# Ledger of designs, part 8: VHH binders against FAD synthetase 1, chloroplastic (RIBF1)

Target 1, 279 residues: FAD synthetase 1, chloroplastic (RIBF1), of Arabidopsis thaliana (Mouse-ear cress) (q9fmw8)
Amino acid sequence: AEGLSPVAGGIVALGKFDALHIGHRELAIQAARIGTPYLLSFVGLAEVLGWKPRAPIVAKCDRKRVLSSWASYCGNIAPVEFEIEFASVRHLNPQQFVEKLSRELRVCGVVAGENYRFGYRASGDASELVRLCKDFGISAYIINSVMDKNQVSVNTEEEDSKSKERGQVSSTRVRHALAAGDVRYVTELLGRPHRVISRTRTQDLTSKRGRISLQTSSLLNLPPGNGVYKACSLIVGDKHPISCKVIVDTSNLYIETEEERFHNSDESQEFQLLGIEFG
Short names: E, the ipSAE of ESMFold2; O, the ipSAE of OpenDDE; V2, 0.75 times the mean of E and O plus 0.25 times the DockQ between their complexes.

## First folded at step 1 (VHH)

Design r7 (framework vhh_rezetamig_d1)
Fold by ESMFold2-Fast, scan of step 1:
Structure r7 (fold): chain B 279 residues (1-279), chain A 121 residues (1-121)
Amino acid sequence: as target 1 above (279 residues)
Amino acid sequence: QLQLQESGPGLVKPSETLSLTCTVSGGSISSSDYYWGWIRQPPGKGLEWIGHIYYSGSTYYNPSLENRVTISVDTSKNQFSLKLSSVTAADTAVYYCARESLWFGELYDYRGQGTLVTVSS
């Protein structure tokens, strides 16, 4: 076979794709209306740009499940995420980046939001993307931003700080809603319940006094703020979620299920993934 | 207003060439703001983009199909056409012609009603 790129002939959605919120989902939906949808994601962005490390909104291991859930919106095709090392493209000007998409990756088209910026020092905008795509013979589609239907903040100062986003759905808005413990609002912004993934040893899954204790250091993505969450579900690799109450504090996350629900005599050092859904 | 209509045989034999024409009415194909393209949907699958043409005759094809695809434009008849050579059963699909906007975010802002092409002996 020749060396066709993994996204050859596909339609790539362009964005940061931190939260995989309904705005990101809309990009994938539009891509699926043209052809095979892909998300073009950058890895290593924080390291290259010197940003402070922070917990991801979606655990890396859980991203494929989220994208698979979008298949029903995308003509029964789950979008596939294609990762590029940011270090390999950060120096490309807008023209070189579009040339890479068309000539090297051989994509058929791109979908981007109206506020998309790209190329060295973010010198390219959506209009430049369209012009350059035309120059290189690929289609470009710019979609309007998805607006937050609930335009509501319990913190007026935080609402003012988001003016630059004009009430648009964003990863920043998701992070602020999580910090406030507003899991209902988080669900509206994500189009799904927020799922936190924990990596635990099987021997540590034993229920004590009807409670499972997880250290926050075992969590692979951002939990909601400290508080009590009564309408949660525990997912342990089976198809049936277990109803639970979750208590989040600075050091631990406690899961309260019906007494003796988990009795693990395995004493294994093997790691397992647990999912905790809020709401 | 603007209307796109596919036409061509609904049955094609394996190894032969699939030929479809799109007739554009209510608007001119000679526009610098649009590509004119072909997409298809095989049974039980999603959309697959085939290629597009600019009114000047410039083409871009899906790399997975480029050695079998030819798209041509006839601005005097306000039509554009698809030829797909060496067809197999995998080419059975509903085929759509479409106008692809370069300036607006709506994908396939005009699309034909689609025509089913079955590849069988």
Scores: ipSAE 0.000, ipTM 0.239, lowest interface PAE 14.8, mean pLDDT 80

Design r8 (framework vhh_rezetamig_d1)
Fold by ESMFold2-Fast, scan of step 1:
Structure r8 (fold): chain B 279 residues (1-279), chain A 120 residues (1-120)
Amino acid sequence: as target 1 above (279 residues)
Amino acid sequence: QLQLQESGPGLVKPSETLSLTCTVSGGSISSGDYYWGWIRQPPGKGLEWIGHIYYSGSTYYNPSLENRVTISVDTSKNQFSLKLSSVTAADTAVYYCARDESIYWGEDYRGQGTLVTVSS
């Protein structure tokens, strides 16, 4: 009785899509080569499972901008993110999940990485996904993991189990690089500068001695670790980016601009969003 | 080098409680966003999820087993345990303890497994 699904006839990329890194981008590129690209994302995972939620790598409000920037790689079509509540799928086995994709969502095909796991207990792997998609009459395309170009030299005396984790671009790698303050490496993993979004009151944007102070509690996504970051950019609405230096400490983030006075005359909202790019 | 090691009796009588412990080394149960749980494989069948626990004590059980299953964690010993009550011959399986990032969509790290036979 609901009509066609929002992703009907489309090609959905399957993954966790935490960081929207170059590996996720490659899934979208491959989907766009086949049909209309969508990212299939789960929401409410921490709430359903009782986890303590982590700060996201990409702010929820900033995800559409990132996906729009992928249009040039995707035949001038920006991928659309389609969210499913995890509570609605958490008890589905692999067969039931593919059945949902085919019969309820009416997708034409799926794209997934070679290490993709799905269904109850993560019991489904990429080969099971291909088999089940064939059973339900939808196409399945498995792509190789995107490899990290800036791989640190490692001792081959490491155990074989650890060798399985190296070289692949992942959200875990992005989190570790951010924590280390290695924003150059973060940029390589993301294919774009890392952008932190702050929700700030207009009154708090007044420069004090050429410096803007933000509480870490105002940040909507994960900042890099404590340190001094040169060659950053402050983004305010549609204005040209402002060159700045950013200092991150435990409780605050300080922005030093070449402009001594920063005036925001926009009184339409008590709060506004600021973008800070590290790069 | 994360290692998970199962321990417990290999033989349990029908109607009794099966008790297994998993000892974790090379990593801490109280760190990270991981679930620690139990899966089993009956002879000639596929893997079956039993349940898992977050280090805070929150538990999630297979609905088919939930009235018989208790999983507990002891972060001071870096161990977690399974109790499965009222066992029958259908509970004969190789039991694995595991670390999961997600119960459905994550990568598993598993112990070597321990065979439990339910027999008189």
Scores: ipSAE 0.013, ipTM 0.235, lowest interface PAE 8.8, mean pLDDT 79

Design v1 (framework vhh_7b18_3)
Fold by ESMFold2-Fast, scan of step 1:
Structure v1 (fold): chain B 279 residues (1-279), chain A 121 residues (1-121)
Amino acid sequence: as target 1 above (279 residues)
Amino acid sequence: QVQLVETGGGLVQPGGSLRLSCAASGFTFSDYYMGWARQVPGKGLEWVSYISSGGSTEYQDSVKGRFTISRDNAKSTVYLQMNSLKPEDTAVYYCAKDLEYSSGWDYFDYWGQGTQVTVSS
């Protein structure tokens, strides 16, 4: 006997869920309209494919905060993320994956985007997902792509049969906007300010000449590209956000603030987490 | 409008060589990771190689030492030099823009139409 599945009786949104952008949020909103919303995320994909991993857009430790912020869109229920090791499902064909959702995880339904692919070799598409869900007695809802507000979807050329995919919100657009230092555009794509999390020594959290220096190696997720960012906020524990200016270079991130001390009051800890919002 | 156009596929004998090219347009080519993936008949998609915006490369173990990925940012083109080709390298080869490989089965942002490589005597 397996016991009760963590997502049993729930509605599971299926997707990449790297950036937790407004497209991912729409999947969660639709799931919440049907039942208890969950995100089914895969981890370890780079290891399975043999590729060197990239810095995540959202720090692992910060994902729950982002999902909690979606509660107001989801009937006051924060979606819960359920992670599966990709290696454990990689070889499942489409039928076996839906069987796992229905019989092992005991979900009541799924929500996926119109371009969703699944199963070994990405052999299943959204229409196959709907068919298989019907076969296994669970509901399936396919959602249209969320379009980037800065994009005009009018295409007069027939050479681009995938025009919808090129105008939609995606983690790729988020990564490009971050690399360009366009934090305003990033905020539009994410539906929230981008937050970088640093894990740093408590002893290093004292301002020197009005500036705090962090090594980029201390960052747990992807910072925006090299540049000066004037409208930022420093987040320390449950304290009120502190206005700051941030300078990003190749090896360091510098925080300039009028406050001289801004660490958590628990000085007994060797390391502390701090958040930097680019707004 | 992102466009990726692959060329250079064809029929080759085992032990032979081919060079694939992918001409990219509609985005700032130099800012993106570029890669090659292949679809083997009767099997799934598999990543072959990628190259970062800075020129760092990675290869799938089965092609390491035989295949070389490179890019020319001035021409907005990525290449795959394939040496010591084996029958198991027979596949449709796709040029891909930016790897979203941290989550999900659908980890390709944009794909070209593909070019057929057949390794047969």
Scores: ipSAE 0.014, ipTM 0.318, lowest interface PAE 7.0, mean pLDDT 80

Design v10 (framework vhh_7b18_3)
Fold by ESMFold2-Fast, scan of step 1:
Structure v10 (fold): chain B 279 residues (1-279), chain A 120 residues (1-120)
Amino acid sequence: as target 1 above (279 residues)
Amino acid sequence: QVQLVETGGGLVQPGGSLRLSCAASGFTFSSYEMGWARQVPGKGLEWVSYITSGGSTEYQDSVKGRFTISRDNAKSTVYLQMNSLKPEDTAVYYCAKDSPFYEDWGYDYWGQGTQVTVSS
């Protein structure tokens, strides 16, 4: 008989999945060891909770590329992301959420971090997740938090619980590192270079005085903070990356390179996606 | 152990003002974003405001210009000053702590809540 759910019979990793950082990757790796790995992510949180919308860390159109790059860690199986509208689950208590996973989505197991919280007002924790999964007949696997290597070696007089909090990889830490312009640290947290995607008119990709100007409004995800970035790469379609220098200010991003045109297509009013990787 | 204790709720007339306080303990208060959310009867949970460790603030559109979030790091307390209150502001108000180290719905610890009723 067929399942009614796109993730039926799968193992779903639970998390925010904002940044797709190495902590999220570890959840996917563990799911892949058990069965078919999926990421269960929520969309529309800002709209539903009334938050001012924030630029995503990973562009929506670029998420599949990132997940495909994880295949080599996941037994050559790329994790598939399953998106749920947050509006449809915001009111669910922990029991109702696990019931949805088991009865509606028909998953056979879940993977979550040791600090995972879920359900209305984050009323459920990892131990509650395990208990409820057992009640509904699905497996639950709790994974230890991935620690930031740079923080692990810092000696402090803080207690164990504070030491654990300080060193954990998180999307918030990625956002802080991006804002600080620390793209090397961002790369360590993500396990890959940060790629900003721009949707730009083809004719605007011609270099003027050795520079291309992109408005911040053309960017589909969060750039690093204002500054000069010397070790960047411009990615255009399936071509080899082009070395460039990037200058970020409050309204524009400037790409400086020796290349004068960045695509093989004829000039047109069509839009083209380009990626900018920060070194 | 992390604790968040809200006070200052009560009954007010439309157009009135109320100040909520949240006393925090068990963590380094100055290092974390703090927020307020409310459970509105019939609407569910809504974020109201947040304040970052650096002092930046944001507000839900429906409260912008009427509510002000602030913090006192020396007292480990976050405040929500509510002015020009409307009947639709009637809700249980929750103080919440964000953490860069926990995965959750948005915040890792919530207080017990304080009831605000705006009625004539």
Scores: ipSAE 0.014, ipTM 0.394, lowest interface PAE 6.9, mean pLDDT 80

Design v11 (framework vhh_7b18_3)
Fold by ESMFold2-Fast, scan of step 1:
Structure v11 (fold): chain B 279 residues (1-279), chain A 120 residues (1-120)
Amino acid sequence: as target 1 above (279 residues)
Amino acid sequence: QVQLVETGGGLVQPGGSLRLSCAASGFTFSSYAMGWARQVPGKGLEWVSYIYSGGSTEYQDSVKGRFTISRDNAKSTVYLQMNSLKPEDTAVYYCARGRYSYGTWYFDLWGQGTQVTVSS
């Protein structure tokens, strides 16, 4: 019936959800174990906060494909991403934010990471989220950070102390791994191969000696750092992935296949989306 | 006309039982998952239960063992059998339709709600 929110009755995972890494996936998995999973994402943060814009890790047009791939982890239910304007919530204190989730959006519960911050100037933490959710009669589930399995225990002092380094999966680690060209590590952090999307003219997709040249300005998300990547796949429309080598330099990305030409899946369109998976 | 209509709410004593019904019309009922959620006075909306088109069910922990969701595809109706009712179960109960679109599940149609009051 009209008057209920799009996420009414659902379980919303709270986070920035920039990389959609395995830590974000774990939030969705926990939400799906409780009810209908949603990711609550903010839009317009850079504009409102005056942040310097940066390339997204996942192209906006490719996010739904990634979330659909999580269905097998979420009881065959793909999480739905629900976007809320940051401008509409930026001035809400922690209590007002939880009130909005409970009474305006009418969610049944929330899932958040142990490091989650919310409300005006991030004044609320995970413990405050739990307390406020209890006050408003919605369930709250705080989950521990997913650990980067490449972390190692370190002795900080020779004679007296021994500590473990704590390394969490994060979007920052994904960005650093991409910049280093370590696509294997990126795949470990994402739980999937990194896919770069190009919005390119159909005319520019014609290969010359099996080579396609793309300008970096055509890319909709962050490519890995400059280098040669041999174990890649080219995805055009609904076709089977084509094995390729990718060369990334400062201004261009080159795709090389052994096929001298490929068939355009939708030559009737002026522009096509081209997917490039690394490793 | 596409709609969901709930019935069966009312006043019941603690420990009593009620059966809620949700009559669907205007769509192929058998192809959709269906669910129930409730709004407790002074609290937020709480998911109660859902039933997939194939008959698999899920329940909120607080109602597990006391509530049973079921469906009758021939009648285009989903039911919520509520046993061992507690004062804490007092709420407006909403029926909802689950939809699969573009690789994702969500609830896109809701009933008007029916009041359940558990009181001596």
Scores: ipSAE 0.000, ipTM 0.139, lowest interface PAE 18.2, mean pLDDT 80

Design v2 (framework vhh_7b18_3)
Fold by ESMFold2-Fast, scan of step 1:
Structure v2 (fold): chain B 279 residues (1-279), chain A 121 residues (1-121)
Amino acid sequence: as target 1 above (279 residues)
Amino acid sequence: QVQLVETGGGLVQPGGSLRLSCAASGFTFSSYDMGWARQVPGKGLEWVSYIYSGGSTEYQDSVKGRFTISRDNAKSTVYLQMNSLKPEDTAVYYCAKEGDFWSGYYDFDYWGQGTQVTVSS
């Protein structure tokens, strides 16, 4: 009587969902074919694992835009992301985790890849997920990883030898490609150009002779490695994207446009969000 | 079909060294990142070190400067060289494979059975 789970009656895709790459998109597509699609994401992993906090691949404020772009693949319904604190589930064994999905969250079904692992120290596999879901009365749909190769092939005309050597899509591979400055490969893995979001004070946002300087500390997500990127776009509010060249350095990111000056779309706000797309 | 087999654990005196090895099979080893995690009695599971497919490495602060992770792609093996061992390093050490887009809890989606490391006088 007090209310239902936010994902009650839905189909939840199970995965990492840090990069929102084409593999994550495929899970959402399959969920959308069965029912209302949700991504079940874990937060707080760095604290639990003792990791240093890492810059996210997708800025938190930009995740909904990415998921909304998947609507055309998902029957015109954008998948919704549902977050669970990792600390609250890290000690659950496989049976307890599926029980939580079925009895607490009241999901109708799950979608996971054939290599999916879950429960304390990844002790459960995809076949155990299917068995436990049956025990708790929810549907389980396991998707083959071979589809990941087909998605990469469909989205790019990358050299055959490079595609073969790069293997399966993963968030870790996205991070490695970003660090290497390989924005073409990043675009293949994400199914979209990588967008970096900067939060900049409106009073500081003035181009000088077609150049804008942003401090790395103003970036809300992971930029590509140090280098020169010629085929970029600057996105300011709802304005038409501006072609630009981007120079990434350890302390700064420089945006060079053909325009000597630009107008921000909302000078009344203290801060402005800038989007920078690579490739 | 993924299999990770850890070896090299044992008993060692404080200040000593051990080298752990993890033999991997069932996947294209050179294409995946690998790592080590440990379960310390009373502290729980904690990440130790990570090695990217491209060779870059990362370390937990408590082991930085003392432990070195490395890989041999021809042998499908990842190593953890542990120097200047402390009693606090006593734990079961697990080899782990990079998670792909299908993985569950961690950046690692598959763990070995573990190998015991005991640091005591």
Scores: ipSAE 0.015, ipTM 0.417, lowest interface PAE 6.3, mean pLDDT 80

Design v3 (framework vhh_7b18_3; at its last look DockQ between E and O 0.13; V2 from the best seeds 0.00; counts 0 for: pae E 3.8 > 2, placed apart)
Fold by ESMFold2-Fast, scan of step 1:
Structure v3 (fold): chain B 279 residues (1-279), chain A 122 residues (1-122)
Amino acid sequence: as target 1 above (279 residues)
Amino acid sequence: QVQLVETGGGLVQPGGSLRLSCAASGFTFSNYAMGWARQVPGKGLEWVSYITSGGDTEYQDSVKGRFTISRDNAKSTVYLQMNSLKPEDTAVYYCARGDYYEDSWGYEFDYWGQGTQVTVSS
């Protein structure tokens, strides 16, 4: 309704939500235990901060599918992602940002990780978030980091006890695991198989000798590193997943399968979206 | 392998100036934010400044107007020009490579140099 915030009365999880990994999922689970869960995400960071844009871990068009899969963990409520333009908030100090959450967005509470930093120059920390939320009459819940259960340290030196981030599930770990081609590790960090989305011309979806070739530039999100991946699935529209082998090189991704044509039943579109899951 | 090598530290009188340099290698320098942090005697590590890959800069309040961060992508080098130095600026200064903060508004620093000593004393 007019004048009503899209997240009014809700519980918003705070973060960038790049990978939508099991740590992000835990924030949504905790939000769902308290009220209606939302992810409060930033868009436009690369443009505002002058960063070279990185390929996203999850394609923009595929994010709702991932969040829908979390419903079973969130009391049968799929979290809704609410995007804020980073340009509109980047200069807000911690107090001003919490004021925006309370007064403009009218949220009932926030959920954030123990390492969360916010406000201009990331000057606010989780403790300041709790204090400011109390000042503005909203609840704050700080969640311990989800730890990576499969990490084995090869360093024999004693670790700094303050460096808890080393064992944490993170989007950075997902990126490193993808670059290494370790799709099983990626699946454990994400709680789901990694899905790459390609936007491909319908005319190019005919298999030649059981193979289709996609340029890396057609991919809407980050593929795993160069290598051969034998336990993959090709997702085309609402068809059953097609078993395939995927070969990734620097310029191309090759899909090998027994299927002779790869297209949706609706051939009226010049382009189609393909999903490629790496198992 | 990633390497960050700081130079330019030394002893300087209050009110003086120093220019720190950090030579980076082992990665595509222009794709990363770069920053400076300092270890003050008797205190923990504190952030000083950063510069994004696009050239935008941020400063800690105590150094605003006195320090200037800059970068030369052709030389893979980041600089910290320190003017009007005060005794409280005495510290080991560390260069750091920055990437996205995981779930935060700024940069996470994932590689650090060995540091260079700056001493401001009469």
Scores: ipSAE 0.152, ipTM 0.492, lowest interface PAE 3.0, mean pLDDT 84
Fold by OpenDDE, look of step 2:
Structure v3 (fold): chain B 279 residues (1-279), chain A 122 residues (1-122)
Amino acid sequence: as target 1 above (279 residues)
Amino acid sequence: QVQLVETGGGLVQPGGSLRLSCAASGFTFSNYAMGWARQVPGKGLEWVSYITSGGDTEYQDSVKGRFTISRDNAKSTVYLQMNSLKPEDTAVYYCARGDYYEDSWGYEFDYWGQGTQVTVSS
């Protein structure tokens, strides 16, 4: 029906979904158990809230791949992401927001984390979400927070003792782990190796002696912090991953491979996407 | 290095008032939300209030109408005015730097101060 919301009749997981980490996956899984899973992703939050722009954790062009990989967890259905401009909903109180979900978007249900807050100034909590959904005839499912296995406090010893949020999987935690260069922990939080995507001119891909240099400006998402990463994979197109070592500094990524011939098979393309997996 | 230092805690009688201050350093203060959390003896850490970089405020229901959060960006300081204090407000209060919680419309706190003890007792 030409006028229906793309998520109409579906179960929407609520969040920003920047990292697409295992907590996000769990929301999708729960949604899939109930119906057709969608990620209702809010975008433009930084602009609205006056935050400094940040590089995304997952490259935009790589999001579909990640979501497709979740199909096996979601009854062989890949969750589809539906983006909502945060500015368009920022002013809504909790009731108005749920009304929008029900009447405008025509969702059948929602899935959210136990710590989920919504509405203007985040005034609504998970309990209110459940109540309001009931009022509007929408199903609501609240799931427990996904915790990391190692409870590795990325930050100072002081955080360890204090919060149920300790060890909670979050995009913030992923960012901190990346900044720290802890790619193993990142892998744990994501449930997959972190993949950095670079858009590079084919002509600039000069592998002299098996070394490729990428400018950080060419990166489409957040790399790990400065350091040496020995267990990486280079992904070029649909080709098999190539084992590589990556050196990250402030301005460049250096990729070292044993393979001399990066046959740029597609010399016809001005730009190529390169993927680098860490871990 | 990010540092948060709380001051202003102490002993107060029920119905009394306290003003907590948190001096922040080591980061661009104005770019971050700031908040207060507390740990009640025998309970987990709970958020009390936060203020966004834009000045929006949110409060836990239990403190609404009694507590007021504010910030001075020039001083890199966040405040918590606590009025009409109750015995149940007794806790260690922590200042925290907040980052946007990507999974909700709220904030996640990533750095914490050492805390300041607030005791409300007759």
Scores: ipSAE 0.065, ipTM 0.440, lowest interface PAE 2.3, mean pLDDT 86
Fold by ESMFold2, look of step 2:
Structure v3 (fold): chain B 279 residues (1-279), chain A 122 residues (1-122)
Amino acid sequence: as target 1 above (279 residues)
Amino acid sequence: QVQLVETGGGLVQPGGSLRLSCAASGFTFSNYAMGWARQVPGKGLEWVSYITSGGDTEYQDSVKGRFTISRDNAKSTVYLQMNSLKPEDTAVYYCARGDYYEDSWGYEFDYWGQGTQVTVSS
């Protein structure tokens, strides 16, 4: 009859969590200070809104590794991600959405950024989230934005919009930095080196010519812009990272390493996942 | 008060070109995504294109390769260059502001212009 949701009794951080950047990490940190931390991730927005979906910043298969790395910040409890399809909530008004959190998902608390908007046509703001959560017996915690240390946006003409113009860390900033090839800045925004995942034929990994050619179509997430990246790491299975140079162009990635022997044993699988860390 | 004013519509022959402009006021233009939607007679409202504050562009499949969205932040203006126009492009075209808050519910257009008529007459 009665089923418990996967997040029942937990503290959920609300977001899309495309980049899992340091601002997202702060939400998880604050959730962990209160209770069992979850990320409640809204997915499928592009399909519902009729817009072209964007390539993910973090490969789906790599998200658990990133979240596990947050455990030391989160009281040794890595947050668990639970996805909710946007189509299932898009028409709910703010009260109906908080009712869903309380009665269907049975969360004990929520964490959201100070500029968070929700409900149909984004009609609810952070203050309304707090008010509604109180009415439904859910704790609500609004978290100040994590600021980009290199830039602060200033709008001298419109004071009421000032907070969203302060150069906040965001997935949009990560995408811009990636497109510009500024992998050092990407590392600062993410709090980790950017890792691109490729589904690679094992036969290509056993070649001892010191060069691997990958098509960009084999990548599972967004690479940096066209360019040459000399301080990269190649991750093959569970082995230690291998120093490499990566050349990115529109159609291909070329990985060059001075180490000719990536591993001496053939995997029985035809394909395996290859990690490429930039910076 | 947020205002969006479209100009540049009109009558054009098939295969012709038009450039729509949308002058924006009442908000910090460079911080928002901007877009175009159209109301095709008998088919209702459909999105056409958008451009993010960072300059990323997206297009509906039926216009990709023929239409180009651009923005001029200094003039607070978004443009839609429409080339190789077809009779099925006949519509009222609306400029819209996208409300994008990090981790919030989507790019949703929250303010719309009055629209400008584009007629492609064979």
Scores: ipSAE 0.094, ipTM 0.442, lowest interface PAE 3.8, mean pLDDT 82
ESMFold2 (binder alone), look of step 2: mean pLDDT 84; pTM 0.852

